# VH-VL binders against q8ixk2r445to577, part 201

Target 1, 133 residues: q8ixk2r445to577
Amino acid sequence: FFGMLQNKGLTDYCFDYNPPDENQIVGHQVILYLCHGMGQNQFFEYTSQKEIRYNTHQPEGCIAVEAGMDTLIMHLCEETAPENQKFILQEDGSLFHEQSKKCVQAARKESSDSFVPLLRDCTNSDHQKWFFK

## First folded at step 10 (VH-VL)

Design xh42 (framework fv_axatilimab)
Fold by ESMFold2-Fast, scan of step 10:
Structure xh42 (fold): chain C 133 residues (1-133), chain A 120 residues (1-120), chain B 107 residues (1-107)
Amino acid sequence: as target 1 above (133 residues)
Amino acid sequence: EVTLKESGPALVKPTQTLTLTCTFSGFSLSTHGVGVGWIRQPPGKALEWLANIYWRDHKYYNPSLKNRLTISKDTSKNQVVLTMTNMDPVDTATYYCARIPYGDYYFDYWGQGTMVTVSS
Amino acid sequence: DIQMTQSPSSLSASVGDRVTITCLASQDISDFLAWYQQKPGKAPKLLIYDASRLESGVPSRFSGSGSGTDYTLTISSLQPEDFATYYCQQHDSLPLTFGGGTKVEIK
């Protein structure tokens, strides 16, 4: 799958990555932002290795969650996907992070009205349901 | 700054169609992520969600009432219209329209409500 | 549909009292819960969203807490203008559902 990765529970919110420097795509948090339909900073690819790839800049980035954390951050893709970069997009729309055994949920960023994807215990919430458009 | 106001008939006969208009100011449904919803409250009873409409015409309906409800908007007039068919005395309620911020599902500003009585 | 159960249905309290209202969801709603205040003859007013986030302009005596299926609205020191009916609403999943309301009456 590829396209804009949208949340079912937040109407018109998409995975969004806007690195401050086009030559430094790693180390920053993935956010959720209103879907603009233009691709670019909201265009992601879900791979057969269970990666969520950001293809707007080279080298390609892969979304990861560090051990003990709940935020999604951009890292460089590796030849063999490490466990912290593996997400299972299930038929019900859940995005399951294999290493943590948790699901990706749309949530408000602390002390802010902006939105981010975070790891949370898996539920049947619409905010844990995702689809490519 | 943000205001919403409901308008429509105060009395509807059983089997007739109800049409309510929400007119608002202080925001626009051309703004990305913003929506307007309709909620009703029968006298002395709890709130019941009816339908939502968002800036790109995304529409959502309460499944228990979906076959009776139509929601639409006129962005240039700052209006949202709810139509409900086959009215019954149990549909007697105060009907509210309310703003939805940023594509979410909660309501941050509400209209004053309009009472609709369904009787013969 | 997610069922929202509020308790108590009503309570009597005096100015200065600590008031606690509980809301139980039939499934995990991941903190997507809002609280509204409704005075007689008036429209509801948003107090709290995302279980614990206070809406701008709402007095700090109001607070929300909880997680999973169990949520609480607390008024730390009840004021005369707080006598109203309070409703919880899950904003997690469609269809949107409200609790039955809790009427806070003067003692």
Scores: ipSAE 0.539, ipTM 0.866, lowest interface PAE 2.1, mean pLDDT 90

Design xh43 (framework fv_axatilimab)
Fold by ESMFold2-Fast, scan of step 10:
Structure xh43 (fold): chain C 133 residues (1-133), chain A 120 residues (1-120), chain B 107 residues (1-107)
Amino acid sequence: as target 1 above (133 residues)
Amino acid sequence: EVTLKESGPALVKPTQTLTLTCTFSGFSLSTHGVGVGWIRQPPGKALEWLANIYWRDHKYYNPSLKNRLTISKDTSKNQVVLTMTNMDPVDTATYYCARIPFGDYYFDYWGQGTMVTVSS
Amino acid sequence: DIQMTQSPSSLSASVGDRVTITCLASQDISDFLAWYQQKPGKAPKLLIYDASRLESGVPSRFSGSGSGTDYTLTISSLQPEDFATYYCQQHDNLPLTFGGGTKVEIK
């Protein structure tokens, strides 16, 4: 699986990672933004190790959630994927974060009109369903 | 200021096709994430969603009415048009158009509504 | 389709009263619930979205709460201009569905 990771519940919104400095790939939050269809900052790969990889720059980034947090943050990929970087893309489109036992949901950012993926209790919400396009 | 206004016939005969136009100002359907939807309300009854259209021409229809509904837009005119075929007296309602912010499914600004009566 | 059951269908209240209106979804809607106010002869007005986010310009006496399948709209101190019909709407899944409405009448 690879491509732009789009939300079923929001019309035309994709996973997006555009750090301000290409030499500092890690540490910033993954956001949702209008799908532009050009790959680049919206191109992700779902791997056999259950990682969501950002392949635009070297070294490759892997989406992670820190313990006790609900935001998706870009980390460096590791030779053996740590538990906080493992997501199960299920048949119904849900993206299950194994370590927290929660699902990735499209959500509005607290004090803005922007959207972000967050960990929430798993439901059958269309906002928790994702697909590659 | 965001404003929307519905226009169309006040009276439609059974079996005819209804065409409603939503004209809006204060936003554009060329703006990312924005959409316009149609909702109706029969006299004394609840609101019923009909269809949505978004800035990249994505269209969604209520499945119970899908074979009767067509939604389209003219971005340069700031207009959205809803067409509903084979009108029946049970389709008598006030029809609203409303703005949808940022690709979501709730409605933040509504038109005043236009009453459509279906009778012979 | 997600069924939205709203209760009560009507209530009578006095100015200054605390009013609560309940909305029940037939499945978990993950907080994607909006509340609208509709005055006689007028279009609905958005009050709350995402279950608890107050729309700009809406008085702070309005609040939304709940999660999962159970949601509540609260008016902490009812004002004369609040006599209206209130509707909930799930904005989680297509097709979009509304509750049956709650009419708040003067006592």
Scores: ipSAE 0.548, ipTM 0.867, lowest interface PAE 1.9, mean pLDDT 90

Design xh44 (framework fv_axatilimab)
Fold by ESMFold2-Fast, scan of step 10:
Structure xh44 (fold): chain C 133 residues (1-133), chain A 120 residues (1-120), chain B 107 residues (1-107)
Amino acid sequence: as target 1 above (133 residues)
Amino acid sequence: EVTLKESGPALVKPTQTLTLTCTFSGFSLSTHGVGVGWIRQPPGKALEWLAHIYWRDHKYYNPSLKNRLTISKDTSKNQVVLTMTNMDPVDTATYYCARIPYGDYYFDYWGQGTMVTVSS
Amino acid sequence: DIQMTQSPSSLSASVGDRVTITCLASQDISDFLAWYQQKPGKAPKLLIYDASRLESGVPSRFSGSGSGTDYTLTISSLQPEDFATYYCQQHDNLPLTFGGGTKVEIK
């Protein structure tokens, strides 16, 4: 699968990665933003290794969640995907992070009205359901 | 300032089709992620969501009423129209239109409501 | 469908009282809960969204809390203009569902 990774619960919101400093493309939080349909900063690839890859900038980034954290951070891809970079896209649209046993949920960023994907306990929420478009 | 106002018939006979128009100002359905929905409230009862539409013509309907409901928009007129077929006395309610901000499912500004009575 | 159970259905209070209204969801709604105030003959007004975020222009005496299935609206010091019916709404899943309402009446 590849394309814009869109949330079912937030109509017209997509995974988005547009680091504020192009000289440091990894280490920043993945956000959700209005889907623009042009790929670029919203284009992701779901790989057979269960990675969510961002190839718009070099080096290639892979979405990861650090131990004890709930935010999705862009990290460098590795030749063998580490467990913190593996997400299982399930048939119901849930995006399950097996290492933490939690699901990716669209949520408002703390202290603002902007949206971000966060790890939360798995529920049957539409905000935890994702699809490529 | 965001304003919404409902218009339509005050009286409808059983089996007829109800058409309600929401006219709004202070925002546009050409804006990304913005939507307009319809909610009703029978006298003395709770609020019930009916349908909503977003700027890209994405339409959502309450499954219990889906076969009876159609929602549409005219972006140039700042209007959203709801039709409900086969009206019944139990559909007597105040009908509200309300704005949905940025693709979320809550309602931040509401119209004044229009009372629709269904009787023979 | 997610059922929203609101309690109490009504309460009597005096100006200056602390008022607490609860809302229980039939499943985890992941903090996607809104609260509305409705005065007699008027449209509902948004008070709170995402369980705890205060809508712009709403007095700070209103606050929301809770998580999972159990949520609370609190009015820290009731004012004369606060006598109204309050509704919770889950904005997590379609179809959207509202609680039955809590009427806050003058004691």
Scores: ipSAE 0.591, ipTM 0.874, lowest interface PAE 1.8, mean pLDDT 90

Design xh45 (framework fv_axatilimab)
Fold by ESMFold2-Fast, scan of step 10:
Structure xh45 (fold): chain C 133 residues (1-133), chain A 120 residues (1-120), chain B 107 residues (1-107)
Amino acid sequence: as target 1 above (133 residues)
Amino acid sequence: EVTLKESGPALVKPTQTLTLTCTFSGFSLSTHGVGVGWIRQPPGKALEWLANIYWRDHKWYNPSLKNRLTISKDTSKNQVVLTMTNMDPVDTATYYCARIPYGDYYFDYWGQGTMVTVSS
Amino acid sequence: DIQMTQSPSSLSASVGDRVTITCLASQDISDFLAWYQQKPGKAPKLLIYDASRLESGVPSRFSGSGSGTDYTLTISSLQPEDFATYYCQQHDNLPLTFGGGTKVEIK
């Protein structure tokens, strides 16, 4: 699949990656933002290797979660996807991070009303359900 | 200041169609992420969610009532309309419209409510 | 559908009392819970969203806590204007569902 990765529990919120420097796309947190329908920073590809790729720039970025963390960070894609970059998009819409055994959930940042995807224990929450638009 | 006000008939006969209008000010449904929902409260009973509509005409309905409900908007008039078919005395309730701020499913500002009685 | 069970259905309290109201969800709602206050003949007013986030303009004596299936609204020192009916609402899954309400009455 490819396109805008949208949350079921938040009407019209999409995965969004807005790096502060377009020449250095790695190392920053993935956020959720209102879907604008223009691709760009909201365009992602889900691959057969279970990667979520940000392929707007070269080299391509792949979403990862570092050990012990719950935030989704942009890393460089590798020829063989490492375990921390693998997400299983399940039939019910859950996005399961196999290495941590947790699910991606839409959540508000600690001190604001802005939203981010975070790893949380898997539930049947609509905020843990995702689909490509 | 955000305000919402419901309008429509106070009395509806069984089998008739109810049409309610929510007129609002202080915000627009052209604003990205904003929505308006309808909630009802029968006398002495819990609040029951009916339907939501959002800025790009995204619509959600209570599945138990979906075949009876239609929600629509006129962004230029700052209005949302709810239509409910085949009214029954058990549909007697106060009907509220309310604003949804960020594409979420909670309601931050509510209208005053309009009482609809269904009787012959 | 997620069932929201609110307890107690009513309580009597005096000004200055700490009041706690409980809301139980039939499944994990991942903190997506809102609390509303409704005074007789008036529209509901949002107090709290995401279980613990206080809406702008709401007095700090109101607080929300809990996680998973179990949530609580606390009024730390009840004021005369707080006598009202309180409702919880899960905003996690469609269809949206509300608790049965808790009437806070003068003792």
Scores: ipSAE 0.625, ipTM 0.876, lowest interface PAE 1.7, mean pLDDT 90

Design xh5 (framework fv_axatilimab)
Fold by ESMFold2-Fast, scan of step 10:
Structure xh5 (fold): chain C 133 residues (1-133), chain A 120 residues (1-120), chain B 107 residues (1-107)
Amino acid sequence: as target 1 above (133 residues)
Amino acid sequence: EVTLKESGPALVKPTQTLTLTCTFSGFSLSTHGVGVGWIRQPPGKALEWLANIYWRDHKYYNPSLKNRLTISKDTSKNQVVLTMTNMDPVDTATYYCARIPYGDYYFDYWGQGTMVTVSS
Amino acid sequence: DIQMTQSPSSLSASVGDRVTITCLASQDISDFLAWYQQKPGKAPKLLIYDASRLESGVPSRFSGSGSGTDYTLTISSLQPEDFATYYCQQHDNEPLTFGGGTKVEIK
């Protein structure tokens, strides 16, 4: 699977990664932004190792969640995917982070106008359902 | 300054088709993430969601009424139109259109509502 | 469909009272709950979204709380303009569903 990773509960919101400098692709939070359909910052790949890869810039980034945290951060991809970078995309659209036993949910950041993906207890919420387009 | 206003017939006979128009200002359905929905309320009863339409022409319908409902938009006129077929006295209600911000499913600004009575 | 149960269906209160209205969802809605105020003959007005976020221009005496399936709207000190019917709405899953309403009447 690859493409724009969209949320079912937020119409036309996509995973988005916009690093401040293309030479510094790691360390920043993944956000949700209105889907523009142009790929680039919104183009992700779901791999056979259960990674969500950001391939727009080199070196390739992999989404990770640090222990005890709930934010999705861009890290460098490893030859063997570490557990904190593995997400199970289920048939119902749930994106399950097995290390934490939590699901990725679209959530409002402090500003009412911005959204981010966060780890939350798994529910049958449309805001926890994701699909590639 | 966001405003919405519903228009359409006040009286509809059983089996006829209802057409309602929502005309709005202060926002555009060409704006990313914005939508408009329709909600109705029978006299003295609770609110019931009918349908939503969004800026990319994404459409959603209440499944209990889907076979009767059509929602469409004219972005250049700032209008959203709802049609509902085979009207019945139980469809007597005040019909509201309302704005949906940023691709979500709640309604931040509502029109004043238009009363539709279905009787012979 | 997610069923939204509001309680109580009506209550009587006096100006200055603390009013609490509850909303129960038939499944976990992950905090995606809105509250609306409707005065007689008027359209609903948004008060709260995402369970606890106060809409711009809404007085601070209104607050929302809760998580999972159980949510509460609180009016800390009821004012004369607050006598109205209040509705909760889950904005988590289609089809969108509203509670049955709670009428706040003058005592």
Scores: ipSAE 0.505, ipTM 0.854, lowest interface PAE 2.2, mean pLDDT 90

Design xh6 (framework fv_axatilimab)
Fold by ESMFold2-Fast, scan of step 10:
Structure xh6 (fold): chain C 133 residues (1-133), chain A 120 residues (1-120), chain B 107 residues (1-107)
Amino acid sequence: as target 1 above (133 residues)
Amino acid sequence: EVTLKESGPALVKPTQTLTLTCTFSGFSLSTHGVGVGWIRQPPGKALEWLANIYWRDHKYYNPSLKNRLTISKDTSKNQVVLTMTNMDPVDTATYYCARIPYGDYYFDYWGQGTMVTVSS
Amino acid sequence: DIQMTQSPSSLSASVGDRVTITCLASQKISDFLAWYQQKPGKAPKLLIYDASRLESGVPSRFSGSGSGTDYTLTISSLQPEDFATYYCQQHDNLPLTFGGGTKVEIK
């Protein structure tokens, strides 16, 4: 699968990665932003290794769970995907992070009106359902 | 700043179709992520959600009423229209339209409501 | 459908009292809960969304808490303008569902 990764519950919001510094593509938090339909910073690829890849900027990035936190960040892709970079896209649309046993949920960022994907206990929430467009 | 106002008939006879218009200002349904929903409240009873429409024309209906409901928008007029077929006395209620912020499912600003009585 | 149960259905209170209203969801709703205030003959007004986020312009005496299936609205020191009916709403899954309401009456 590839395309814009959209949330079912937070309608018209997509995974978005727009690093503020092009000299430092990795290490920044993945956000959710209004789906613009143009690909670019919202274009992701779901791989056979269960990675969510971003290659609009070089070097290629892979979405990873931030160590000790429930946030998703961009990290360098590796030849063999580490467990913190593996997300199982299930038939019901949930993105299951096997290492933590948690699901990716659309949520508001602390102390702001911005939206971000976060790890939360798995529920049948529409905010935990994702699909490629 | 943000205002919504419902308009439509105050009295409807059983079996007729109800048409309600929500006219709003202070925001646009051309704005990404924004929506408008309809909620009703029978006298002395709880709120019941009816339907939502969003900026890209995504539409959602309460399954218990889906075969009777149609929601549409006219972005250039800042209007959302709800139609409900085959009205029954049990549908007597105050009908509200309300704004939905940023593609979510809660309502941040509400219209004043319009009372619709269904009787012969 | 997610069923929302509010308790109590009504309560009597005096100005200055601490008031607590509870809302129970029939399944986990991941903190996607809103609270509304409705005065007689008026439209509902949003107080809280995402279980604990206070809407702009709403007095700080209102607060929301809870997680999973159990949520609470608290008014720390009731004011004369707070006598109203309060509704919870899950905004997690379609169809959207509201609680039965809690009427806060003057003692």
Scores: ipSAE 0.441, ipTM 0.845, lowest interface PAE 2.5, mean pLDDT 90

Design xh7 (framework fv_axatilimab)
Fold by ESMFold2-Fast, scan of step 10:
Structure xh7 (fold): chain C 133 residues (1-133), chain A 120 residues (1-120), chain B 107 residues (1-107)
Amino acid sequence: as target 1 above (133 residues)
Amino acid sequence: EVTLKESGPALVKPTQTLTLTCTFSGFSLSTHGVGVGWIRQPPGKALEWLANIYWRDHKYYNPSLKNRLTISKDTSKNQVVLTMTNMDPVDTATYYCARIPYGDYYFDYWGQGTMVTVSS
Amino acid sequence: DIQMTQSPSSLSASVGDRVTITCLASQSISDFLAWYQQKPGKAPKLLIYDASRLESGVPSRFSGSGSGTDYTLTISSLQPEDFATYYCQQHDNLPLTFGGGTKVEIK
């Protein structure tokens, strides 16, 4: 799959990666923002290695969650996907992070009304359901 | 200042169609992530959600009432319209429209409500 | 549909009392719970969203807590203007559902 990765529970919110400096695309948090339909910072590829790749700039980034954390951070992709970069997109739309056994959920950022994807215990929440558009 | 106001008939006969209009100010349905929903409350009873509409014309309906409900908007007039077909005395309630922030599903500003009585 | 069960259906309390109202969801709602206050003859007013986030302009004596299926609204020191019915609402899944309400009577 590829395209815009949209949340079922939030009307028109998509995975979005907008690094402050295009010469350094890694190390920043993935956010959720209103789906604009133009690809670019909202264009992701789901690969056979269960990676969520960001391909709109070089070098390519892969979404990861560091051990003990719940935020989705852009890392450099590797030839063999490490466990912290593997997400299973399940038939019910849940996005299951294999290493942590948790699901990606749309949530409000700590001190604002902006949204981010975070790892949370898996539930039947529409905020934990995702699809490519 | 955000304000919403419901308008429509106070009395509806059984089997008729109810049309309610929500007129609002202080925000626009062309604004990123904003929506308007309809909620009703029968006398002495709990709140029941009916339908939502959002800035890009996404529409959601309560499945128990979906075959009876239509929601639409006129962004240039700052209005949202709800129609409900085949009215019955059990539909007697105060009907509210309310603003939805950020494409979410909670309601941060509510209209005063309009009482609709369904009686012969 | 997610069923929201509020308890108690009514309570009586004195000014200055700490009041706790509970809301139980039939499945986990991942903190997507709002609380509303409704005074007689008036529209509901948002108090709290995302289980614990206080809406701007709402007095700090109101607080929300909980996770998963179990949530509480607390009024730390009840004031005369807090006479009202309180409703919880899950804003996690469609269809949106409300609790049955808790009437707080000041006596």
Scores: ipSAE 0.615, ipTM 0.887, lowest interface PAE 1.7, mean pLDDT 91

Design xh8 (framework fv_axatilimab)
Fold by ESMFold2-Fast, scan of step 10:
Structure xh8 (fold): chain C 133 residues (1-133), chain A 120 residues (1-120), chain B 107 residues (1-107)
Amino acid sequence: as target 1 above (133 residues)
Amino acid sequence: EVTLKESGPALVKPTQTLTLTCTFSGFSLSTHGVGVGWIRQPPGKALEWLANIYWRDHKYYNPSLKNRLTISKDTSKNQVVLTMTNMDPVDTATYYCARIPYGDYYFDYWGQGTMVTVSS
Amino acid sequence: DIQMTQSPSSLSASVGDRVTITCLASQEISDFLAWYQQKPGKAPKLLIYDASRLESGVPSRFSGSGSGTDYTLTISSLQPEDFATYYCQQHDNLPLTFGGGTKVEIK
């Protein structure tokens, strides 16, 4: 699928990738921000390899979670998706991260009211349910 | 600073329709991430959520009351209106409107409340 | 619907006491819990959201903790102005639901 990846539990919040340096787009955290409907920093592709790709810049980025971490970071896409870059979008809307066996949840950052996607134990929370617009 | 104030009739007869208006200042429903909800509290009882409306007209209703409730907004007037049909004495309560930050489901600023009594 | 059970329904305490109020959800709510304070004849006031985050302007004697289905509001040193009824609310799933309230009476 292509489009803006929205959260069910946060009204009109989308996956957003807005790196501070356009020449170094890899290594920064994915955030959640109000959906603007213009694609750009909120446009993602869900692939048959279960990747969430950011195609706005070259080289293309793929969302990953490093071992022992719970934050979603932009990495370079690989010819064969590694386990840390695989997310299963389930029928109920949950995004299941295969390597960690956890689900992606909308959450506030510790010191602010800004939102980020984080890995958490899978629950029936609306904040763990996602869909493409 | 953020303020909200409820207005509407103090007395309603059974079977009539209740219309309540929330007028607010210090924020706008044209602002991304902001919503307004309605909550009621019968005398001496707990809080009960009724309905929410957000900046892009996203609307949510308590399923137990959904056939009776309509929520709408007038962004230019800084107002949110709740309509509740077929009023019954059990609907006697203080009705509050409250602001919702960041597209979430909790309420950070509340109006003073307006008491609505339903009787003959 | 998620049912929120709050305990105790009421308590009496002296100024300076540590007060603990609990809130139990009928299913996991992933820390999406808010606490409100309501003084007699007044509107509720937000104290805490996301189980443990203090709202701006709320005194540091208030704190929230817990996870999963079991959550706690603590007042570390009760003050006279803390006489009120406290409500928990899950903000995880629609429909939104509140606890039954805990009335804190100062002895």
Scores: ipSAE 0.406, ipTM 0.826, lowest interface PAE 2.9, mean pLDDT 89

Design xh9 (framework fv_axatilimab)
Fold by ESMFold2-Fast, scan of step 10:
Structure xh9 (fold): chain C 133 residues (1-133), chain A 120 residues (1-120), chain B 107 residues (1-107)
Amino acid sequence: as target 1 above (133 residues)
Amino acid sequence: EVTLKESGPALVKPTQTLTLTCTFSGFSLSTHGVGVGWIRQPPGKALEWLANIYWRDHKYYNPSLKNRLTISKDTSKNQVVLTMTNMDPVDTATYYCARIPYGDYYFDYWGQGTMVTVSS
Amino acid sequence: DIQMTQSPSSLSASVGDRVTITCLASQDITDFLAWYQQKPGKAPKLLIYDASRLESGVPSRFSGSGSGTDYTLTISSLQPEDFATYYCQQHDNLPLTFGGGTKVEIK
């Protein structure tokens, strides 16, 4: 699938990658922001290797979660997807991170009203349901 | 300062259609992430959610009442309208409109409420 | 639909008392819970959202806690203006659902 990856539980919020330094595309946290419908920093590809690719910039980035962490960060894509970059998009809309056995959830960032995707225990929450537009 | 005010008829006959208007100030439904919802409360009973509308016209309805409910907005007038068809005495309640911040589903500012009585 | 069960349905308390009311969800709501205060004849006022985040302007004697299916609203030292009915609301899944309310009344 290609498009804007949108959350069911937050009205009109999409996966968004807008690194603070355009000369360093990798290493920053993926956020959620209001869907603008223009692609760009909100355009992602879900691949047959179960990757979520950021293909707006070169080199292509792949969303990953590092061991012991719950934040989604941008890494370089590899020829064979490492386990920390694999997310199963299920029929119910859940986005399951196999390595951690957790699901991606829309969450309010600790001390602010900004939203981010985080790994959490899997529930039937609408905040853990995602779809491409 | 955020304010919301409900308006509409105080008395409705069974089978009639109820139309309620929420007029607000201090925010706009053109603002990213903002919505307005309707909640009702029958006398002495709990709160019951009815419908939400958000910027960009996303609409959600309580499935138990969806066949009877329509929510719409006029962003330029700062108004949200709820229509409920085929009114019944059990629909007697105070009806509230309330603001929803940041695309979430809780209500941070509420109108004073308007009492609607359904009787013959 | 997610069922929200509040307990107790009513309680009697005195000024200065520590008051706790509980809210039980029929499924894990992932901390997406709000608490409202409603005084007789008035609209509800938001106290807490995301289970534990205090709304701006709400006195610090109000606090929320819990996770999963079990949540608690605590008033650390009840004041005269706190006599009201309190409602929980899950904001995790549509349809949105409220608890039955807990009336905090004077002894």
Scores: ipSAE 0.536, ipTM 0.862, lowest interface PAE 2.2, mean pLDDT 90

